# VH-VL binders against q8ixk2r445to577, part 86

Target 1, 133 residues: q8ixk2r445to577
Amino acid sequence: FFGMLQNKGLTDYCFDYNPPDENQIVGHQVILYLCHGMGQNQFFEYTSQKEIRYNTHQPEGCIAVEAGMDTLIMHLCEETAPENQKFILQEDGSLFHEQSKKCVQAARKESSDSFVPLLRDCTNSDHQKWFFK

## First folded at step 3 (VH-VL)

Design y12 (framework fv_zigakibart)
Fold by ESMFold2-Fast, scan of step 3:
Structure y12 (fold): chain C 133 residues (1-133), chain A 120 residues (1-120), chain B 107 residues (1-107)
Amino acid sequence: as target 1 above (133 residues)
Amino acid sequence: QVQLVQSGAEVKKPGASVKVSCKASGYTFTSYAMHWVRQAPGQGLEWMGYINPYSGNTKYNEKFKGKATMTSDTSASTAYMELSSLRSDDTAVYYCARDLYKGSYYFDYWGQGTTVTVSS
Amino acid sequence: DIVMTQSPSTLSASVGDRVTITCRASQSISDWLAWYQQKPGKAPKLLISKASSLESGVPSRFSGSGSGTEFTLTISSLQPDDFATYFCQQYNSYPYTFGQGTKLEIK
């Protein structure tokens, strides 16, 4: 699968990665932004290693969650995907982070009206359901 | 230095088609979406749609679906916008405008505009 | 479609004046608003993005504020080069829409 990773509950919002420095692609938080269909910052690839890859810039980035954190951060992809970069896209649309045993949820950013994907306890909420478009 | 250079003015009869070009330079063409915006004489700006030169994907304002066709040529770093079945109310200045690939969705650079006049 | 309404449609002012132009969205657009300046016969020029972020190379006398449905563009000390038409644009939702424009002319 590849394309825009859209939320079922927030139907207008997609995974988006907007690094402020194109010479340092990794280390920044993944956000949710209005789905625009322009690819680029919203174009992701789900791999057989259960990675969510960002290939718009080089080197390729892989979404990860650091131990004890709930935010999704862009890291360098590795030849063998580490556990913190593995997400299981389930048939019901849940995006399950194996290492933490939590699900990715569309949530409001504390300081603004913007949204971000965060790890939360798994529920049957549409805010935890994702699909490629 | 970023530049968007558009083709010259066109005068067309009702029912004809016109194809406007927008040649980009000074940046990586495939890293930015190219939008088209029109402005009728003495009026405001109207967004028509965009093309992603990397994927070839397009998004149109519903008003222009079936009327406008957007394409691009990555080897020439050129975007195109074709209008079919021209009517007098298509008379306008047509602009190409660049959208930041970093998810900014506003237009940081604009072409100089192409005047399209439709009259008998 | 989100309707953007600017006021006033025409504004007369003198060099040195503080000028305020307003833009209203028919529904909430958060901070997803840009301001453009257009001089006769020329393409629009981006001044402000994200409601209040001044673009590189734009004079500091320009400022933007607001969120949700109410936005303002302020020119703190009007200069001769500032007489132009100003447009707001929402980029919260497709289709992107512009205000009708505010023409700033010499008093």
Scores: ipSAE 0.007, ipTM 0.557, lowest interface PAE 12.1, mean pLDDT 85

Design y13 (framework fv_zigakibart)
Fold by ESMFold2-Fast, scan of step 3:
Structure y13 (fold): chain C 133 residues (1-133), chain A 120 residues (1-120), chain B 107 residues (1-107)
Amino acid sequence: as target 1 above (133 residues)
Amino acid sequence: QVQLVQSGAEVKKPGASVKVSCKASGYTFTSYAMHWVRQAPGQGLEWMGYINPYSGNTKYNEKFKGKATMTSDTSASTAYMELSSLRSDDTAVYYCARDLYKGSYYFDYWGQGTTVTVSS
Amino acid sequence: DIVMTQSPSTLSASVGDRVTITCRASQSISNWLAWYQQKPGKAPKLLISKASSLESGVPSRFSGSGSGTEFTLTISSLQPDDFATYFCQQYNSYPYTFGQGTKLEIK
């Protein structure tokens, strides 16, 4: 799949990556913002290796979760996807992070001005359901 | 730079409808939510809802469901808010306001306001 | 709905005074609060977001503080241009709600 990754519960919000410096695209947190379809910051590819790729620039970015963290950050993609970069998009729309056994949830965090995708215990909430548009 | 320009004041009779416009310039219209906020004479501000100009999807404050309808015209970079079945208690200044880019719901830019007066 | 209550409704002060306006939420809103200034006949202007983050171009005499249910807007040395009505707004939960406003007037 390729497109805007939208949340079912937080309707009209999409994965968004807008790094402050386009020459250093890695290391920043992925956020959620209103789906607008403009520019590259909301377009992602879900690959056969279970990666969520940001394909706008070279080198390509891949969404990852670092050990002990609950936030999604942009890393460099690897030839063989490491476990922290693998997300299983399930039939019910859940985005399951296999290494942590947790699900990606649309949430608001005190350290952020925006809604963000965070790892949370898997529930059946619409805030944990995602689809490409 | 960023500017939101609203249509002029309206005087309507009870039972009529009114459609207020908000023309955006100085930014990409589809990249920000457009919210509508009401202010009755001498009173505070009430959030009515928002429209995403890219998708056309709307979110309403329950209080205004069935009374207000929000739409947008992407080609004209204009958002609209229509009030139906006007009553005297719909008399207010109606503002459009842009959502801050980051998905938070505070408003960094506002239109100048449109006064709607309902009287017979 | 989260109810936002501002106090006082009207505040009389002199140029040079330190003034504080309070905003209380009926339930915890963390730090998801903004402050606006509105002058007669004009649209509101954003002053502060996230309880304490000063908007670019807003004079440094304005500051915000608080979290949870109690918030304050402080003007450290009141200037003539500051006489206006001030509103707080929570954006923690739908529907977004505003306080009733505090009118700051010349003593």
Scores: ipSAE 0.245, ipTM 0.758, lowest interface PAE 4.2, mean pLDDT 88

Design y14 (framework fv_zigakibart)
Fold by ESMFold2-Fast, scan of step 3:
Structure y14 (fold): chain C 133 residues (1-133), chain A 120 residues (1-120), chain B 107 residues (1-107)
Amino acid sequence: as target 1 above (133 residues)
Amino acid sequence: QVQLVQSGAEVKKPGASVKVSCKASGYTFTSYAMHWVRQAPGQGLEWMGYINPYSGNTKYNEKFKGKATMTSDTSASTAYMELSSLRSDDTAVYYCARDLYKGSYYFDYWGQGTTVTVSS
Amino acid sequence: DIVMTQSPSTLSASVGDRVTITCRASQSISSYLAWYQQKPGKAPKLLISKASSLESGVPSRFSGSGSGTEFTLTISSLQPDDFATYFCQQYNSYPYTFGQGTKLEIK
């Protein structure tokens, strides 16, 4: 799987990574932004190792969630994927983070009205359903 | 070269509606969100909302919800903003503006502006 | 809504001067701030994005700094072409909001 990772509930929003400095791809939050069809900052690859890879830059970035946190952060990919970088994309479109036992949801932070991908308790909400296009 | 060309000035009576166009060229129209921003005489800038020309989906500033309608014509590479039930305080220059390529929410190119005057 | 406050509202300066315009956000916006220049009768022009990233084609005398709630735009050596109104814009959260503008006038 590869392409734009879209949300079923927020039908117009895609995973997006646009770090402030192109020379530093690590440590910034993955956001949601309007799907624009060009790839680049919205081009992700779901690998057989259960990684969500950002291949627009070298070295390659991999989405991770630190223990106790709920935000998706870009880290460097490793030869053997660590558990915090593994997401199970299920048949129903849910994206399950096995280490935390939570699902990726298009959600708002209390201090912002903007939607971002966050870990939340798994539900059958369309805001937790994702697909590549 | 990227260009956004807007329709000409309009003079309207209170209660009327106005539809402003913004024709894009020099880039892939469906790959960038198109925003609308207005500026009342001698005042600051006020964000109204945007349309994603790829999907046709819109997002409005709450103040303009139900007041402004944004649409686009992909084949003509043209975005539209219609403002209804005009009041004198809708007198402003209306700009279309393009989001940056990499999913940023600031505007790299602007139309020249369309003056809308609402009077008696 | 995040309120953006610019100061001063009007600034008088001479060619060759170093001028600084400030922009304050009512809550943290990290580095998600842009600066625009607007000349009378013209559309705004993007100068700086991400608080400090100078846009291509913008003269190097313009620079931006800041993070969180306090931001500055500096023009190191004012040129005649720089007399205009300057606006800051936050894009950390919806709705996007602008400062009220700083009008830079000939002294």
Scores: ipSAE 0.013, ipTM 0.594, lowest interface PAE 7.9, mean pLDDT 86

Design y15 (framework fv_zigakibart)
Fold by ESMFold2-Fast, scan of step 3:
Structure y15 (fold): chain C 133 residues (1-133), chain A 120 residues (1-120), chain B 107 residues (1-107)
Amino acid sequence: as target 1 above (133 residues)
Amino acid sequence: QVQLVQSGAEVKKPGASVKVSCKASGYTFTSYAMHWVRQAPGQGLEWMGYINPYSGNTKYNEKFKGKATMTSDTSASTAYMELSSLRSDDTAVYYCARDLYKGSYYFDYWGQGTTVTVSS
Amino acid sequence: DIVMTQSPSTLSASVGDRVTITCRASQSISSWLAWYQQKPGKAPKLLISRASSLESGVPSRFSGSGSGTEFTLTISSLQPDDFATYFCQQYNSYPYTFGQGTKLEIK
């Protein structure tokens, strides 16, 4: 799949990566923003190796979750996908981070109106359901 | 108290390999990336790469790919860095260093260093 | 690779002096810069992160400023314990790179 990765419960919000410096794409958090279908910051590829790739840069960026954290961050893709960069997109729309055994959920960032994808215990909430548009 | 304790000094001949250890205590070992940095005599610091002890994932400075191998033992809270095919220009003090979370940051704690001397 | 250049390479100063060390990046690194202090035979010690954020336990006489390509470390009133080598490090892009170091010595 390739396209905008949208949340079923948080209507009109998509995965978004907009680093402040185009020459350095690594290390910033993935956010959720209103789906617009324009520009390149909302286009991701879900690969057969279970990666979520940000393909607007070379070398390509891959979404990862570091040990002990619940936020999704951008790392450089590797020749062999590391376990912290693998997400299982299930038939029910859940996005399963196999290494942590948690699901990606759309959540509000504390003390702001911003939304972010976070790892949470898996539920059947629509806020944990994702699809490519 | 956070501590990183490294193995003792090594003297090796050219062509040999060396494996340096870094034992962590005072924090959750798997919650922080462990980096390796070397410093040749009278020179600056050179970043070699890191290992994420939770996943086992590594990232190497291109200069050290195929030369350095980073591993970890979570049950022992110990990180390792093995350097193969040693040359005289590998003579340096090797440090392990913990970064703040997210693997893209600065180093808040350092090991005491391990001196590796390669005989010419 | 991003090249980090420090100036001066060696600085002689007296206790009580105000000292400024500069660090230049070959390309913009935003504010993703750290400063370290290293004494002979010891590992480096983190002083400042994100260009200007003072680490806990570091004396307030140390301060950092700058963004983009030019950064400074200032010691407002030099103490005997401050004679050491200082390094800047960028963590904007892999590989992480360090400046060559500035040796601060007694005049």
Scores: ipSAE 0.008, ipTM 0.505, lowest interface PAE 14.5, mean pLDDT 84

Design y16 (framework fv_zigakibart)
Fold by ESMFold2-Fast, scan of step 3:
Structure y16 (fold): chain C 133 residues (1-133), chain A 120 residues (1-120), chain B 107 residues (1-107)
Amino acid sequence: as target 1 above (133 residues)
Amino acid sequence: QVQLVQSGAEVKKPGASVKVSCKASGYTFTSYAMHWVRQAPGQGLEWMGYINPYSGNTKYNEKFKGKATMTSDTSASTAYMELSSLRSDDTAVYYCARDLYKGSYYFDYWGQGTTVTVSS
Amino acid sequence: DIVMTQSPSTLSASVGDRVTITCRASQSISSWLAWYQQKPGKAPKLLISKASSLESGVPSRFSGSGSGTEFTLTISSLQPDDFATYFCQQWNSYPYTFGQGTKLEIK
């Protein structure tokens, strides 16, 4: 699958990666932003290695969650995907992060109306359901 | 070049409605949210809300819910903001502004503004 | 709502001066702050995003700094074209709010 990774519950929002410096693509948080239908910063690929790849820059970025954290961060892709970069896109639309045993949920930051994908205990919430568009 | 061109000044009587347009050019209209900001005479800027032209979905500042209605026409690359039941305190310059492509943080391009005057 | 307060409301300066304008948020907004310049009869123009990122085409004499609740816009060597009103805006939470503006006048 590839395209815009859109949330079922937060219906107008898509995975988005907008690093402030195009020469430093690693280390910044993945956000949710209004779906625009143009690809680019919202174009992701779900691979057979269970990676969510950001293909707009070289070298390619892969979404990861660092130990003890709940935020999704952009890392460099590796030849063999490490466990922190593996997500299972289930038939019901859930994105299950194997290493943490948690699901990706569209969420609002505590002090902000900015939206981000965060790891949360898995539920049947539409905010945890994702699809490529 | 990116341009946002707004409709001309309007003078209306209390109780009337007015629809302001904002025509976009120089970029893909559906790729950026369009926000509306007002500036009353002698006061600061007030954010009114935005529309996502790709989906048609809107988000309003609670202060303007029921007063303002935002719409867009993708084929014309034009956003609209309609004010209903005009009162004297709706007198202001109304701006459309494009949200930055790389996140909903800042307005990188603005229309020239439309002056709406409500007088009896 | 997050209240944005600018100081001073009016500032008088001469060409060549170093000018600083302060913006304070009623609660922490991290770095989610923009600065705009507005000249009489014109729309605002974006100068700085994310507290310190200079917008393309904006002269390097403009700089921004700060995080949390206190932010500063600095013009290192004031030019005639810089006499205008400056506004800060927080982008941390809805509704987005602006400071009341700082009018930079010729001394």
Scores: ipSAE 0.008, ipTM 0.617, lowest interface PAE 8.0, mean pLDDT 86

Design y17 (framework fv_zigakibart)
Fold by ESMFold2-Fast, scan of step 3:
Structure y17 (fold): chain C 133 residues (1-133), chain A 120 residues (1-120), chain B 107 residues (1-107)
Amino acid sequence: as target 1 above (133 residues)
Amino acid sequence: QVQLVQSGAEVKKPGASVKVSCKASGYTFTSYAMHWVRQAPGQGLEWMGYINPYSGNTKYNEKFKGKATMTSDTSASTAYMELSSLRSDDTAVYYCARDLYKGSYYFDYWGQGTTVTVSS
Amino acid sequence: DIVMTQSPSTLSASVGDRVTITCRASQSISSWLAWYQQKPGKAPKLLISKASSLESGVPSRFSGSGSGTEFTLTISSLQPDDFATYFCQQYHSYPYTFGQGTKLEIK
C-alpha cells in the first residue's frame, strides 16, 4: 500500500511529515494536516515488514514510537525493521503498534491545539481507523 | 492578506432555499477547511459544519444534516452553503470562517456575514 | 453535546476597570477553549485559543486562564474599544459549541 494515510473519524486529515530542514528528515513528530493531494509530505508506503515509510527524500524514514512515549516520530529505516517501527494495519482500519499493544488515534496532546497521531488504548472509535488513498 | 467576502443579504419566503457564497483570497484555498457558523438575532453562535475544499468532503453538525449543503468551487476559490426548506427560525446572519491549518478548529478569519431573513 | 454557560450574561463596567468573564463546560474539555470578541454588526474576532494563548495583535490587557470545566477571560484595564459581546467556544468534541455570550456595556 502507498499513498495518503487518512483518518476515518477526523475526515480529510492525513499523516503529514514536514521537517524544518529537508536534509534532516529524522527526529521530528509526524502530524496530521488537511489532505492536499500533492504527495510529498503526505506520501507514505506501508511495507511487508509492517513499516510506514516516508520515501519522499533520501535517506528513507520510518515511523517509530519510543518505549513509554505516545507520539509518532521519524527514525531512519533499518535493514530489518525493529519492533518500535512495526504497525499492523487491520482489516477494520485499526493501526496496531504491536510493541506497545496500542492503536494509533487522531488525538490532541495537552501541549498542542492540533490533532496528531498518538498511541492510545485500542477502541472501536473511527478516530483509530486509517486507510490509504 | 487573507480575505473572506460573502454574498449580499437575502429575503426569502418560508419553504424557499437560499445559497450563500464565500469567496476566499490571500491564501491557498484548498489547504484550509471552511466552516459555517450562524447567529440568530440577539442570540449566540451556532456551528453548522465544514467543507474540505481539496476533497469536497463535508462534516455537518447533526442538527443541520439534510437541511444544509456545503459545496466549493476550487477554480473560483469560493465556498457555498445552501439552506433548504426555510423556516422563520432560520433568520440569522451566516458566517464563513477559516480554521487554522492542522485542524485546530478555532477560527482565525471570518467573512463579514450574510443576513438571511425568512418572512411571509 | 457539550453545553457552554457564560457568566454573567451582561456586565456593566467603566473604563479602567478590571473585568472577568467566566465560561463553564458541562464536561471536561481540557484546555480546548477559544475566546472571541464581537462588536455590533461585525463578525467575531479571535482573542485567545487553548484557554490562555493570546492571538497575535490582541492587546496584552486580555488574558485567559482555566482548564477542565471552568475558564476565565480577564481584561486588566478596560478601554473604550473593549465594549462588545464576548463568546467562549469549546473545540474538544463535535459538535463545536459556543457560550451564550457576555455583553460588556458602559456603566
Scores: ipSAE 0.082, ipTM 0.705, lowest interface PAE 5.9, mean pLDDT 87

Design y18 (framework fv_zigakibart)
Fold by ESMFold2-Fast, scan of step 3:
Structure y18 (fold): chain C 133 residues (1-133), chain A 120 residues (1-120), chain B 107 residues (1-107)
Amino acid sequence: as target 1 above (133 residues)
Amino acid sequence: QVQLVQSGAEVKKPGASVKVSCKASGYTFTSYAMHWVRQAPGQGLEWMGYINPYSGNTKYNEKFKGKATMTSDTSASTAYMELSSLRSDDTAVYYCARDLYKGSYYFDYWGQGTTVTVSS
Amino acid sequence: DIVMTQSPSTLSASVGDRVTITCRASQSISSWLAWYQQKPGKAPKLLISKASSLESGVPSRFSGSGSGTEFTLTISSLQPDDFATYFCQQYRSYPYTFGQGTKLEIK
């Protein structure tokens, strides 16, 4: 699948990656913004290796969760996807992070002035349901 | 300057429909959500829902689902809100209001309001 | 739905007074709260967002504080232009909800 990764509960918000420095495309947090359909910052690919790839620039970025963290961070993609970069998009729309056994949820984070995807216990909330548009 | 200009007052009979417009200027219309809020005479504010003008996607307050329909015309930079099956308790001032793209500041600009009166 | 309750519903004050309006949320909304001012026949005007961030162009006599479920709007030295109805609004989750309003009137 490819396209905009949209939240069912937080209607009309999409995964968005807009690093503050274009010359340093990795290491920053993935955020949520109103879906705008222009591609670019909101264009992601879900791969057969269960990666969520950001390919607007080269080298390609892959979404990962670092140990002990609940935020989604952009890392460099690897030839063989490491466990921290694997997400299972389930039939019910849940985005399950295999290594942590947690689900991606749309939420407001007090330390961020935007909506963000966060790793939370799986609850079947619509805020944990995602689909490619 | 950011400006939201709404259509004029409407007087309708019970059972009719009304369509209110909100014309935006001074910013990129498709980059901000447009919300609709109503205020019955002498009462508080009630959120109805919003539309994303770029995608056409809408989010309704459950109370208005099936009764209100929000649309937009990107070429005219205009948002619309239509209420069907009007009742006397739909008499209110209807406002459009802009929500910032990032969601950090809500309703930074409001239209002047459109008075809708429903009476027999 | 998150219920927002303001107190008092009506407040009488004189020019120069320090005025405080309180807003309570039925569940925690962190700091996701805005304050609006509405004058008769006019649309609401944003005063404060994120509980305490003063909107550009709003006089410094206005301030907001609080987090979680208890929030306060303060006007440190009331001016004639400040007699209006004030509303709090949570934007933590949909549906967005407003307090019932506090009418600030001349004593």
Scores: ipSAE 0.007, ipTM 0.568, lowest interface PAE 9.7, mean pLDDT 85

Design y19 (framework fv_zigakibart)
Fold by ESMFold2-Fast, scan of step 3:
Structure y19 (fold): chain C 133 residues (1-133), chain A 120 residues (1-120), chain B 107 residues (1-107)
Amino acid sequence: as target 1 above (133 residues)
Amino acid sequence: QVQLVQSGAEVKKPGASVKVSCKASGYTFTSYAMHWVRQAPGQGLEWMGYINPYSGNTKYNEKFKGKATMTSDTSASTAYMELSSLRSDDTAVYYCARDLYKGSYYFDYWGQGTTVTVSS
Amino acid sequence: DIVMTQSPSTLSASVGDRVTITCRASQSISSWLAWYQQKPGKAPKLLISKASSLESGVPSRFSGSGSGTEFTLTISSLQPDDFATYFCQQYNKYPYTFGQGTKLEIK
């Protein structure tokens, strides 16, 4: 799978990564933004290692969740995907983070008015269901 | 400078349709959702829905589903809102409004409003 | 739907007064509330977002506070330009809903 990773509940929002510096693509939070279909910051690939890759830049970034955190952060991809970078995209559209045993949910970011993907206890909410477009 | 300019006032008979336009300038039209908000005479504001001009996708307040149709023309940087089967209680000022590019659903720029009067 | 109730519906005040308008939500909306000012025959103007964040260009005499279900808009020293109708809006949950408005009139 590759393309825009769109939320079923927050219907017009997609995964988006807009690094503040072109030469430092890692360490910043993944956000949600209106789906615009122009690729760029909204183009992701789901790999056989269960990674969500950001393929727009060199070196490639992989979405990760640091221990004890609930935010999705861009890290460098590794030759063998570490557990914190593994997400299982399930048949119902749930995106399950293996290491934490939690699901990715579209949510409002407390420090701003933007939306972000966050780890939450798994439910059948449409805000936890994702699909590639 | 950001501007939203709406079409002029309309007077219609019950059962007719009306199409209100909202022409955007001063920003990238496809980067912001365009919302529609209604205000009946002497009353509060009522959110009708939005359109994403890039995708053409719409989200309606259930109350206006089947009554209002939102469209956009990217080449003209213009959003449209059509009301069908007009009744006297559709008499109101209709506003277009832009949300923030950071995905907040409050409105930083508004059109001047279009008065729609439905009378027999 | 989340119901937004403003009080008072009409407020009479004099220039220089401290004015407070209250907005109550029927369920918790965290801090996802905006305040607008509307003058007769004009479109609403955004004053405050996220309950307390003052919009650029809005005079500092305006302030907002609150979270959860109770919110207030305060004008610390009323000016002639401030006589208008004020609306709160929640954007926590679809459909987005507005209060009925508070009309601020010259005493």
Scores: ipSAE 0.059, ipTM 0.678, lowest interface PAE 6.2, mean pLDDT 87

